# Ledger of designs, part 21: VHH binders against Probable E3 ubiquitin-protein ligase RZFP34 (RZFP34)

Target 1, 302 residues: Probable E3 ubiquitin-protein ligase RZFP34 (RZFP34), of Oryza sativa subsp. japonica (Rice) (q5jl96)
Amino acid sequence: MGAMDVQLESTAVQHGQAKINVEEHALVSLLSDEKYATEKTEDVDPDDYEKLEEGIMQYGCAHYRRRCRIRAPCCNEIFDCRHCHNETKNSIKIDAVKRHELPRHEVQQVICSLCGTEQEVRQVCISCGVCMGKYFCEVCKLFDDDVSKQQYHCNGCGICRIGGKENFFHCSKCGCCYSIVLKNSHACVEGAMHHDCPICFEYLFESTNDVSVLPCGHTIHVKCLREMEEHCQFACPLCSKSVCDMSKAWERLDEELATISDTCDNKMVRILCNDCGATSEVQFHLIAHKCQKCKSYNTRQI
Short names: E, the ipSAE of ESMFold2; O, the ipSAE of OpenDDE; V2, 0.75 times the mean of E and O plus 0.25 times the DockQ between their complexes.

## First folded at step 8 (VHH; framework vhh_3k1k_2)

Design j1 (from f4 with Y108G G109T T111S; at its last look DockQ between E and O 0.52; V2 from the best seeds 0.48)
Fold by ESMFold2, look of step 8:
Structure j1 (fold): chain B 302 residues (1-302), chain A 125 residues (1-125)
Amino acid sequence: as target 1 above (302 residues)
Amino acid sequence: QVQLVESGGALVQPGGSLRLSCAASGFTFSSYGMRWYRQAPGKEREWVAGISYSGSSTSYEDSVKGRFTISRDDARNTVYLQMNSLKPEDTAVYYCARDYSVASAAEGTRSFDYWGQGTQVTVSS
């Protein structure tokens, strides 16, 4: 699937250590542009093409497939990927003084999975000529054979993302790439992606798990939001605004309260609506109070 | 696994209306936004409209804005595209797709996204 989407011309010509990496930049550009890669494939020697595809999708780790390993600049050890390093070196089992994460942009050396040659970061192995990742980002030092993920580098984020650049936009205030569906209508919260999920405490910005942007603009993992909803928690953990359209739930509550005679107590209470911020004075009820402005039952007595 | 079934396409005269449906399964529908795309013969697939998981955000390609309305029914796991004032230029196969609110970081495993069979809309005569 992903491996056959891009056709590449060979860059096997030798370049010295002091060389300018012009040909590798052109190769990365070809891999990221289907039209341009198709044009270059027509000029590529078939034997060069076979070398570039050797071992594709056959190497890597549980996290993703690529044809190289990395030398961690922080501890000078070899790992399959940055996540493998972090799982080994930054777990609770490690002495707190020695815990650390791999600084992805500082990787300088990679090890070809096919021939074992250690070399400076480049897409093609200087010894055996294989492509070490069909997707390659020189900035992130990222190699990935599975281009069906539609990887791209986001300059605003400073890291690579998946899902196709045309489907997203970078919001500088929120600090991340959001779906184009949200471009003109999301609640923009400063640094919304630069915090931990309030349920599982995993850092959201670099998460490989799906993230929801709530109507209030706060963020949470999709799985964690689903868990909240399964336990009937429909208010944002950070600001108490409703996380979903509650209109039908409010209509059902209207119907249920209409069958209860507790509303004739003649006591008034002052309420604050968590959804719209309005205050109201309404008739006391044991079960719930409805905001007079926006009709929400997501309210509290004040 | 993930299944998307588009329906409601038909042959319609210019100025007519259609409502497309997309029935979804294999994932928690209410947790994700949805998008509509279309592809005319010999052209690239183009985005048409999208709706967020909560329904609080909708967006449209400029050429369909004001004529098309996207909506969702979470109880039926279905997204709709109401198409009014149809033009011959709207002739295409229409597809739905799952929308992700945030572009995930690379360096991880991922399930493939896939396209359904689509539904043909033809506006002529």
Scores: ipSAE 0.779, ipTM 0.902, lowest interface PAE 0.6, mean pLDDT 83
Fold by OpenDDE, look of step 8:
Structure j1 (fold): chain B 302 residues (1-302), chain A 125 residues (1-125)
Amino acid sequence: as target 1 above (302 residues)
Amino acid sequence: QVQLVESGGALVQPGGSLRLSCAASGFTFSSYGMRWYRQAPGKEREWVAGISYSGSSTSYEDSVKGRFTISRDDARNTVYLQMNSLKPEDTAVYYCARDYSVASAAEGTRSFDYWGQGTQVTVSS
């Protein structure tokens, strides 16, 4: 009765730890720092420096302080700036069919305000040596002696902005430069800036007026938002969410409603909250209904 | 005219707390976000914290996250910076600034970044 000792050879499955050499391909994003060659102020002869600054802030129009005018590529006329052109060409005196805007990026020729020389777009006059704008953007063909605006060109926007590059970030999804304050906290809405203001119907992306990003992510002029507030309008014109903290207003409304016994006949109604999206069933009231989730009175019956 | 006046700066020990205030005037305070900056000796001015016009959004520089809190009182036209667990590295002049929600085109807009005179915060043993 031979006890066959079946030696179970425990084949030690050598789990070859495949060291996945995650070659960290350091995508050295060649952020081509296009070094805006700050042309090294080489030892500009003191005399040359004086020429560069000649007439600084003394020329220009209502829009820009600059020492050049532009030849409009669209109509071949000379204007002080793009805005002067657009104001002229979009005047009510101009036939609607002939109205047009100046394509800023297509400007090729400028006229020096000091010597009258017409030349290709450059920061310095080739004839008299004057700087035609302390701020100069080759892409936007923008000249401005008033650098207090802290102008910068945003490649993402494709246009010059103001307020200092360090104070903003470009949100690719929203399609604009937002305050650094909003970098990690804004409601990101695709193309949020590529629409007209819901109040004044001016295109927001190129607006020269301050724009606000609402908590809902929609955008509006600061002035238009102020006007809304003055008229006690506190809901977003686009999505109906509250545009500011209404907590104190809701508390006051609670107090007011507590004094008004007009509960009509224990009728229950279904409501939708515009702020949090919650649905609630509440007792019907003639004045307002309170969201049972977020306590907002920004609600509608459904 | 836009005016910002910072206050509350002091000498404090490491681990201490301080609350800065910035009183704003000359504009509709409730319509603008607000920011705090600081500048240490020999260093560039750096962003510290920001709050949106509605108060619904706040942001902080990484070195102050969890220690500093920005808040606002629109009724008093004032923005605050509560600073807890202060470190020697927090020593700086602190400045208040009006914020821009969105960058605008450079065209014809006289947009000035408005700053106060600052308030000195010193963290030392």
Scores: ipSAE 0.162, ipTM 0.620, lowest interface PAE 1.7, mean pLDDT 84
ESMFold2 (binder alone), look of step 8: mean pLDDT 80; pTM 0.809

Design j2 (from f4 with S104R Y108G G109D R110T T111S; at its last look DockQ between E and O 0.44; V2 from the best seeds 0.00; counts 0 for: unsure alone 61.5 < 65)
Fold by ESMFold2, look of step 16:
Structure j2 (fold): chain B 302 residues (1-302), chain A 125 residues (1-125)
Amino acid sequence: as target 1 above (302 residues)
Amino acid sequence: QVQLVESGGALVQPGGSLRLSCAASGFTFSSYGMRWYRQAPGKEREWVAGISYSGSSTSYEDSVKGRFTISRDDARNTVYLQMNSLKPEDTAVYYCARDYSVARAAEGDTSFDYWGQGTQVTVSS
């Protein structure tokens, strides 16, 4: 922290020292997102900055803090957001033929929460001058006052993401925005993010739940991977490669097998290593067989 | 609630070395990657290094490649940054953060991780 983190040099913070100053962050986000808010933010009068902040974090629904509501293009009713619409119009309690989801990219009209003016989608209210969302995406029609999420629009994905554009890259082959940690070293699997999680079968691409990219390049929800590991399942459900560093487990297995008398120890078996793909001829063991190339016990008899 | 505590920052001469530590709590550490960031006076916070949850991937900002090494110890819920051949331009407050392997969709109410206090690294003659 320093002068870079706060406009007014912090004396106290509401949510802790690490939280981005919402007033400073909102101004930076409004100015830095000119590409996605061109004509609508160009009308902002510098003398009207106090109007931009009026009502911030005081409006919205359980899904978003924002200062507008939307007119649903599918049914012409007003909702706080598309999730509120979907909870009302697409629940299992609604007649199946009438169920529908709000097509977010087709929203054309918003209603200012402060003055009630209905208007075309734009960041700043044409009537009262309030900023209806510190983050605004014209493509997704997304308004959000909580810019601590560091929202950005990914053209490759066609939707908005969180966590800051500079922290991710879009991998066209995998079909999603991955952490820059993975940029030059991940195993790149075609369409890895355009599939269902192999454990819970929920679609990964639009998931708000955390997703792991396994060493093999396949993807799974973090929670589902943790459930696998809690049940001692350490192999990828799709390709059988180890999902984590097993070297300590292999060392313990070495020690355990060294103490076991094996009545079949002069029998040779042919094994395939799931981790490196090598085949080996090894002595039969009752419990496990070790790859001669990479020393993994993640092997199968062939 | 995620809590991250950075330590190990000090004043050091150019060419010197430091090892930073980040103790993590409030989440299953072994399920997530970790990152280091730094923020120099008058500059924006910038990414420095990262390590995937399994340790199979590491990545570095170009100016620190070959000089800095990120590592993790899942038994101690700790990520490290070994900094060698330090330069005056490495002077900054260093922060750690949880790494999300895939950018989450901007849907609904989404929680965020707080930044820690950081640890000051100063490289000067």
Scores: ipSAE 0.758, ipTM 0.895, lowest interface PAE 0.6, mean pLDDT 83
Fold by OpenDDE, look of step 8:
Structure j2 (fold): chain B 302 residues (1-302), chain A 125 residues (1-125)
Amino acid sequence: as target 1 above (302 residues)
Amino acid sequence: QVQLVESGGALVQPGGSLRLSCAASGFTFSSYGMRWYRQAPGKEREWVAGISYSGSSTSYEDSVKGRFTISRDDARNTVYLQMNSLKPEDTAVYYCARDYSVARAAEGDTSFDYWGQGTQVTVSS
């Protein structure tokens, strides 16, 4: 009865720790800082510098201070700016069928205001050497001697903005440049800026009027918001959330309601809070119902 | 006309505290956010802090986080900057300005940014 000593040769599987040298290919994302080459003012001859500044802020129209006019690609006429064109071509005197807007990005030719030379869109006149706009955007074909506006081109928006690039960030979801104050705190709403103002129905994205971002993330003209407040309208026209801090108003309402015994017959009602979304069951009141969660009176019966 | 008037600047020792005020007029204060800037000698103006129009959002430059607090009083049309644990590097002229929630289009004669005269803050032993 031979005890076969099965020598279990414990094959020590040498787990070769393949040190995967994860060569962190630092994808140095070539952030092509498209340095808008502020062309280093190389040693511009003092005489050349004087020429560049000739007539600064002395030319232009009601819309821009610039030292060039544009040839409109749509009608081949010359205008001081896009707005001058649009005002002229959309006048009541123009047949409705002939009304049109200038495509800003399609402008190819400009006329120097100093020497009259017509040329391709460039910042400097090829004939007399004058700078035709201290601010120049090749994408938007925008010229402006008034740099106090702190103009910058936003690639995300596709248009030039004002107020300094450092003061804003482009929110891709909301579709616009928002204040850095809102960078980490705004309610992000998809396409928030790509709609009309809910009050005046003007398109917000290209508006020259001040726009507010509401706590709910919806957007409205500042003037329209002010008008709402003047009419005691404090709810967002789109989602009914409060557009400002109503805490003090609610406290006053608490005091007022405490003096009014108009509780009809212990009737209970279900309410929805527009501010926090909570549902509550509360005693029916003729004037207002208070949210039991956030204490807001911005509520509706459901 | 928009007017901003900064006040409260002083000479203080390192580690000291100061409260700046900015009184606003000529616009609906409650409808705009506000910002503080500072400019040290020989340096560019830099952003320091901001508050939204509703007061629900605040932001700070990294060097002042945890030391400075921005607040507003709409009833008084005033924005404040509480500065604690002041450092020599905080020496600057401080300015207030409106915060535009959304960058305006560079179309036509758009409104300018408004600044006050500033208030001098000096932190020195």
Scores: ipSAE 0.864, ipTM 0.944, lowest interface PAE 0.4, mean pLDDT 88
ESMFold2, look of step 8: ipSAE 0.752; ipTM 0.894
ESMFold2 (binder alone), look of step 8: mean pLDDT 78; pTM 0.790
ESMFold2 (binder alone), look of step 16: mean pLDDT 78; pTM 0.794
OpenDDE, look of step 16: ipSAE 0.826; ipTM 0.925

Design j3 (from f4 with S104Y Y108G G109D R110S; at its last look DockQ between E and O 0.05; V2 from the best seeds 0.00; counts 0 for: pae O 7.3 > 2, unsure alone 63.6 < 65, placed apart)
Fold by OpenDDE, look of step 8:
Structure j3 (fold): chain B 302 residues (1-302), chain A 125 residues (1-125)
Amino acid sequence: as target 1 above (302 residues)
Amino acid sequence: QVQLVESGGALVQPGGSLRLSCAASGFTFSSYGMRWYRQAPGKEREWVAGISYSGSSTSYEDSVKGRFTISRDDARNTVYLQMNSLKPEDTAVYYCARDYSVAYAAEGDSTFDYWGQGTQVTVSS
C-alpha cells in the first residue's frame, strides 16, 4: 500500500462538520428561566448581591470554577467536580473492580467552598448566601462561575452542553446536539453519537473533547480526525468514505498517473467506489483506480 | 445570521505593518475558533493563522511565522491579525473564517463554515 504523499492542499470545502463540544455545563442562570422572571425583582439588597458574588471565579478545580464541592453519591466522598471524581476513581492505582464513574444526576449534596456548609443541591448557599455557581443546572447538578463557555442544558441529550444554545440544534435521530449550520445538511445517522470513537475508543456522547460529524454522518473526535489527517488517512474508519474533499488530491493523482505507464496487459478490473457507491470497470493499474462516476480514487477492487 | 466582516486592508510599503480586524456577529463568538486565510491573484486560498476559542492556542503558516500575530477580543467579538515585516508576497485578499469546532489546536484544519468578504492587502514599493 504505497504511502501516497497526498499533500492535501486544504481546499476549504464547507464540510458541515458539526463540532459538538460535549462539556456538561448545565448552569441555567436562575435569571433565564422565564418563570422566575415574573417574580418581582424584589430589591435584592445591594448587600445580598455582594454576598452572591463573593469569591466568584476564585474557587474550583482544573475543570470548573465553582464555589462548591460535591458529595459523590456512589462512594460518599467529597470531590471538586465529577471529572475530579472520575479521574481519581479510574486511576490505575485503583482496583479495576472498584473503578466507577460518578452518576451526575444523582448528586444530592454539595459543600459550600466559602463557609463549609453541606446542603442539598441548590445554587445559593443556605448558610452564607454565596452563589455557588453563576451557571447552575439542577438536572445535571452542575456549577460553574465561568459562563464564557455559554453552557446550556439540552433536554434531548439529557446533559449540559457548551457553545451557546442558539448555535446548536438537537437532532433526535442522531441523538445529539449539532451545529446549527448542519441543521439541514448533515447526514443523519441514527445514534451517531452513541458509540465509541473509532480511533481512541472513548465514548463520544459524553466526551469533553470536540466531536466532528463526518460527511458520511459518522462521528469522531476532532483530535482523532486531525491525527488521521496528519497520517494521510482520509477515509472514514467505519464506512471508508472520504472524510474531506479530496478533489484536488485526485487531480494531482491524475497527473501523476499520467506519467506512469504501468498499465499491465490491458487487464480490466471491476471496482467499487467507497465515496459514491458506483461500480466501474476500469483498466488495471498498480497504483490506483479512478471511479468513472465521481472521479474519486477512493475505490476498491471487487 | 452569522456575519464576518474583515477590515484594515491597505496599501503598504515592504517592511511595513498592518492590523486586520474581523468583526463577528450572529453567533457566540467566544465559543468558536477563528482563522485567517489569504488568496493572492491566480493562487488558491491558503491558511495563514488560527486561534482557538479560548485564545490559548495559536498557529501560523510557515511563511508568516514570527511576523504575523493572531489575537481575539471576545468582548468585541473581533479577531485580529497583526502583520509585521510585510513582503510583496503577502499581497492578497485576506479572509477570516469561523471554525466549525468550538476548539482547535492543530494546524491545517479546513472545517470552516463561514467566511467574510475579505479585505485587500497590497504590499508594494
Scores: ipSAE 0.017, ipTM 0.239, lowest interface PAE 7.3, mean pLDDT 81
Fold by ESMFold2, look of step 8:
Structure j3 (fold): chain B 302 residues (1-302), chain A 125 residues (1-125)
Amino acid sequence: as target 1 above (302 residues)
Amino acid sequence: QVQLVESGGALVQPGGSLRLSCAASGFTFSSYGMRWYRQAPGKEREWVAGISYSGSSTSYEDSVKGRFTISRDDARNTVYLQMNSLKPEDTAVYYCARDYSVAYAAEGDSTFDYWGQGTQVTVSS
């Protein structure tokens, strides 16, 4: 990875050369035409509404608040949820040949938490009429009473997401649901979410950690980006573009270089700017070279 | 412990301007984007504007585009919303929140929520 650190008065920035693995892209299509969860009618009889709300937020496990349990199709046992199954059946304490995960889309039977009736997957219990999850997705077989999460089903991803459909959009090229903050201005990198984080090597699409979408469009975990910054590494490990606004750091470097005159007066070098791609011929300096087009010091000699 | 404190809300006449601030603490501010939301009486809370962690991306709800400007100052851990040409329809409680660049799967204990307490903006004569 190979970076060298330079400490400035409040921020250390050093331009170095590092080689990284580039050349792998995967575009996957996650098209799904499954219908969304059915909304409840506004004109619900008060007595019927009371049954629908009975027990809300009072049942479930540490993972979900919901009014049903599931019958695992893989082992025919009853669990509070898919994650409870996986914690029991797929832990390192289980014989490796017996470890397995519950296939969420294959769940066919649920058990109402209030009356105990086992039934096919549906939102309202056929026996007692209670709603088994205020949020329900028949595609993902997902029940959840805690609608403060603002769940929705994303057809492009093929799974349910949280945070409210209005706050995200599905980018088919990138392969995931991104914040609407990025909708009209993010760089689109093919399969950006379908690779391992270059710092910690954990697969990003299935990760439970926060993900950063860099200005260049590449992705890494938030924690890994912070670790890079702690080691004064401010260039994308895949394409070398700056990961943040460096203008204040560049201004400080201008001031430092102006007060120290140790250039080789007759020596010129050709540089490539990692941020804008322009080439420039500039006077050699021991510390740094400035791009004449975009004024960035994120440059390399060519 | 994450804290978001909105301020700057006031009573303003139509056509006026106002600058909201959101002071953040308890997390690495420069690692996250920020969003502004608002909620008018009797209406659903709606997204207003957002800015990415690097500041390279900003976006706005259609009704405020061209009138509102989001900005951030990472040295002060603060996000701002400059509101110009205010209309009575902009009357609401305004909230800030952390932006998550990628939507979480609806699995287990994943959480999405608003962190600010809000500041009241009232546009009337």
Scores: ipSAE 0.651, ipTM 0.858, lowest interface PAE 1.0, mean pLDDT 81
ESMFold2 (binder alone), look of step 8: mean pLDDT 79; pTM 0.810

Design j4 (from f4 with S104T Y108G G109D; at its last fold request DockQ between E and O 0.42; V2 from the best seeds 0.73)
Fold by OpenDDE, fold request of step 13:
Structure j4 (fold): chain B 302 residues (1-302), chain A 125 residues (1-125)
Amino acid sequence: as target 1 above (302 residues)
Amino acid sequence: QVQLVESGGALVQPGGSLRLSCAASGFTFSSYGMRWYRQAPGKEREWVAGISYSGSSTSYEDSVKGRFTISRDDARNTVYLQMNSLKPEDTAVYYCARDYSVATAAEGDRTFDYWGQGTQVTVSS
């Protein structure tokens, strides 16, 4: 009775570990620092320099100091700036059906304020040689002789900003240029700047009013935040987190509550902290409940 | 009108310490972040430190990290710069300014930067 030793040849399937050499093509995004070369006027003939500066800060409108006007692509009329256009075309005197905004990026023609030459959008007049705006953005078709504003174009925003490029960074997630102070510390909220102010309901991204980034990452007008504080509202309207450091206020509240014996006998309540998200079980108090984790009184019963 | 008054600048030896103060008025101090700048002779003004309006965020230029501390007292409308381990390279006029959390659109006629007269810091043996 021959024991057939069936030699099971264990075919070792050599799983060839295909080392996928993920060549990390580091897309070095050539951030083409398009150095908007302020062409160092170093080698400009003195006579040419005088021409460039002719009429500086002497022309413009209530909105901009500039030495050119724009031909509006939407209506083919001439205006001092897009705001002048929009104010005119959206006035109550204009039929609602005819009201429209100037498409800022579509401006193609400008009129020199000094010599009246109409030309394609350029910084310098082709006829008289005057600089039509000390600050010039080809993308936004923006001219401004007042460089004290420290204007810069943000490609991420798609618009010109003020306050100096070096003082801000573009946060792609939040959708705007934030202070460098916030670069490594802000809470990113997707599209944080692409919404209305929760208080005044004005759109924030293009607002001319100062905007605050709250510790929670939500955004609000500085004026609106101030108004909240004046009314002792210290919670974010959107997420209820504290909008400022409340530690001193909480310490004072601790002192005040210590003097108030009105602890209702042995009733425990569950609370949620709006600041840290922790839940706690605490003795019921008529006035306030303290988070056991972060010691905040910004809590709610759950 | 926005007013910023820097003080506390002095002559100090290398390795010394100094505390600068900036008293602010003409705006709601508690609603704005604050920054310190410095300008050395023949150099451009450079950012040094910043603090958010809430005080929850601080930032520093790399050359001053670990040596300088920015802080604020909202009750006194004052921002401070504690400078430790001072170096000759820290010699400059120091200025304070508001920190804007968000860059405003280049729309309309806005004046952006209010600077004080600054305070001179000299670090020399």
Scores: ipSAE 0.872, ipTM 0.955, lowest interface PAE 0.4, mean pLDDT 88
Fold by ESMFold2, fold request of step 13:
Structure j4 (fold): chain B 302 residues (1-302), chain A 125 residues (1-125)
Amino acid sequence: as target 1 above (302 residues)
Amino acid sequence: QVQLVESGGALVQPGGSLRLSCAASGFTFSSYGMRWYRQAPGKEREWVAGISYSGSSTSYEDSVKGRFTISRDDARNTVYLQMNSLKPEDTAVYYCARDYSVATAAEGDRTFDYWGQGTQVTVSS
């Protein structure tokens, strides 16, 4: 029994509610040096360096800004970006056998947004000399003008990430780049990021939405976790461990149980604590059972 | 819209203590971890300490480990840095920042936070 009674749910709802729009979250930006360098660009000329900024942030799609479009290697059509392709070719409206995603590493041709020249993937247009993306990854074939996101390529993931390389580390067991805050203190779950979010079923590894690493090591979108908490769901959907600090909720439950004695004398039950894994023999109670080891009410009868 | 306001910096003698505060607004504070950084004159901003959204994970840069303690108060939307046994090398402007548990995939239109004004810590006799 991983569900708490109505009294605990009421307390948890008030504690877990948020009034601030979570869609307005953002990364802390560090102003850095320009990403492109003359020794990496074979058409660069000292007199033409000012052309590199022409059209910056003025092109792209609703997904992000860049100064080129891509030729999809899978269907040979031109799209603004990989997400634009996937929305057209991999939507639920498309016959399931024809649905496909653009294989980002196989992109070979791009189209400059300023002059229209189709060319091999490169950062600087061979025709007009414009930089097609202030951030450029030759592995992912990714162009992005908005470097405030602090993009970097993670060799362990094999794709580009945001938020600044110095702020993250790649956990090979979990399979993704986690905050340095977690480096020596997270529960390490094999392949934790190579699964769908248990609430919205979107694949977490390639998600552009914020992801939480729960105390148990399982992962879920930040927005989905907030929705769970707003509906008084405070147990991990995968393993039932508490997703947040429940100490205040447990204290309130202690107080409520102290005013009511709803137990049968001589009746003992065996419980398993979902938070610490301990088994206990405790007095039966109609409302809830407290783990003797860690004092959590997140328990079930066994 | 996101606002990060650092406070608590002061002039203190070596061996002294300070507690820094960072008041946050414009996002759901309890959903995100928090970090402290510092920037000494002529140096780049460097990471100091961090705490996860649940408080279950904390980490520290080696030179402050055992002397500094990060904590959070979700009811006040505030992260703290308790700084003990201060040394002249701790002199810097201190900044807080939002921590993201996972580096999400690129190719998205993300909003970003600016650095706050910071709070000056000066350790000298």
Scores: ipSAE 0.810, ipTM 0.917, lowest interface PAE 0.5, mean pLDDT 83
ESMFold2, look of step 8: ipSAE 0.764; ipTM 0.899
ESMFold2 (binder alone), look of step 8: mean pLDDT 84; pTM 0.851
OpenDDE, look of step 8: ipSAE 0.840; ipTM 0.938
ESMFold2, look of step 9: ipSAE 0.803; ipTM 0.917
ESMFold2 (binder alone), look of step 9: mean pLDDT 83; pTM 0.839
OpenDDE, look of step 9: ipSAE 0.833; ipTM 0.933
ESMFold2, fold request of step 13: ipSAE 0.778, 0.784; ipTM 0.898, 0.907
ESMFold2 (binder alone), fold request of step 13: mean pLDDT 83, 83, 79; pTM 0.838, 0.841, 0.809
OpenDDE, fold request of step 13: ipSAE 0.343, 0.871; ipTM 0.701, 0.956

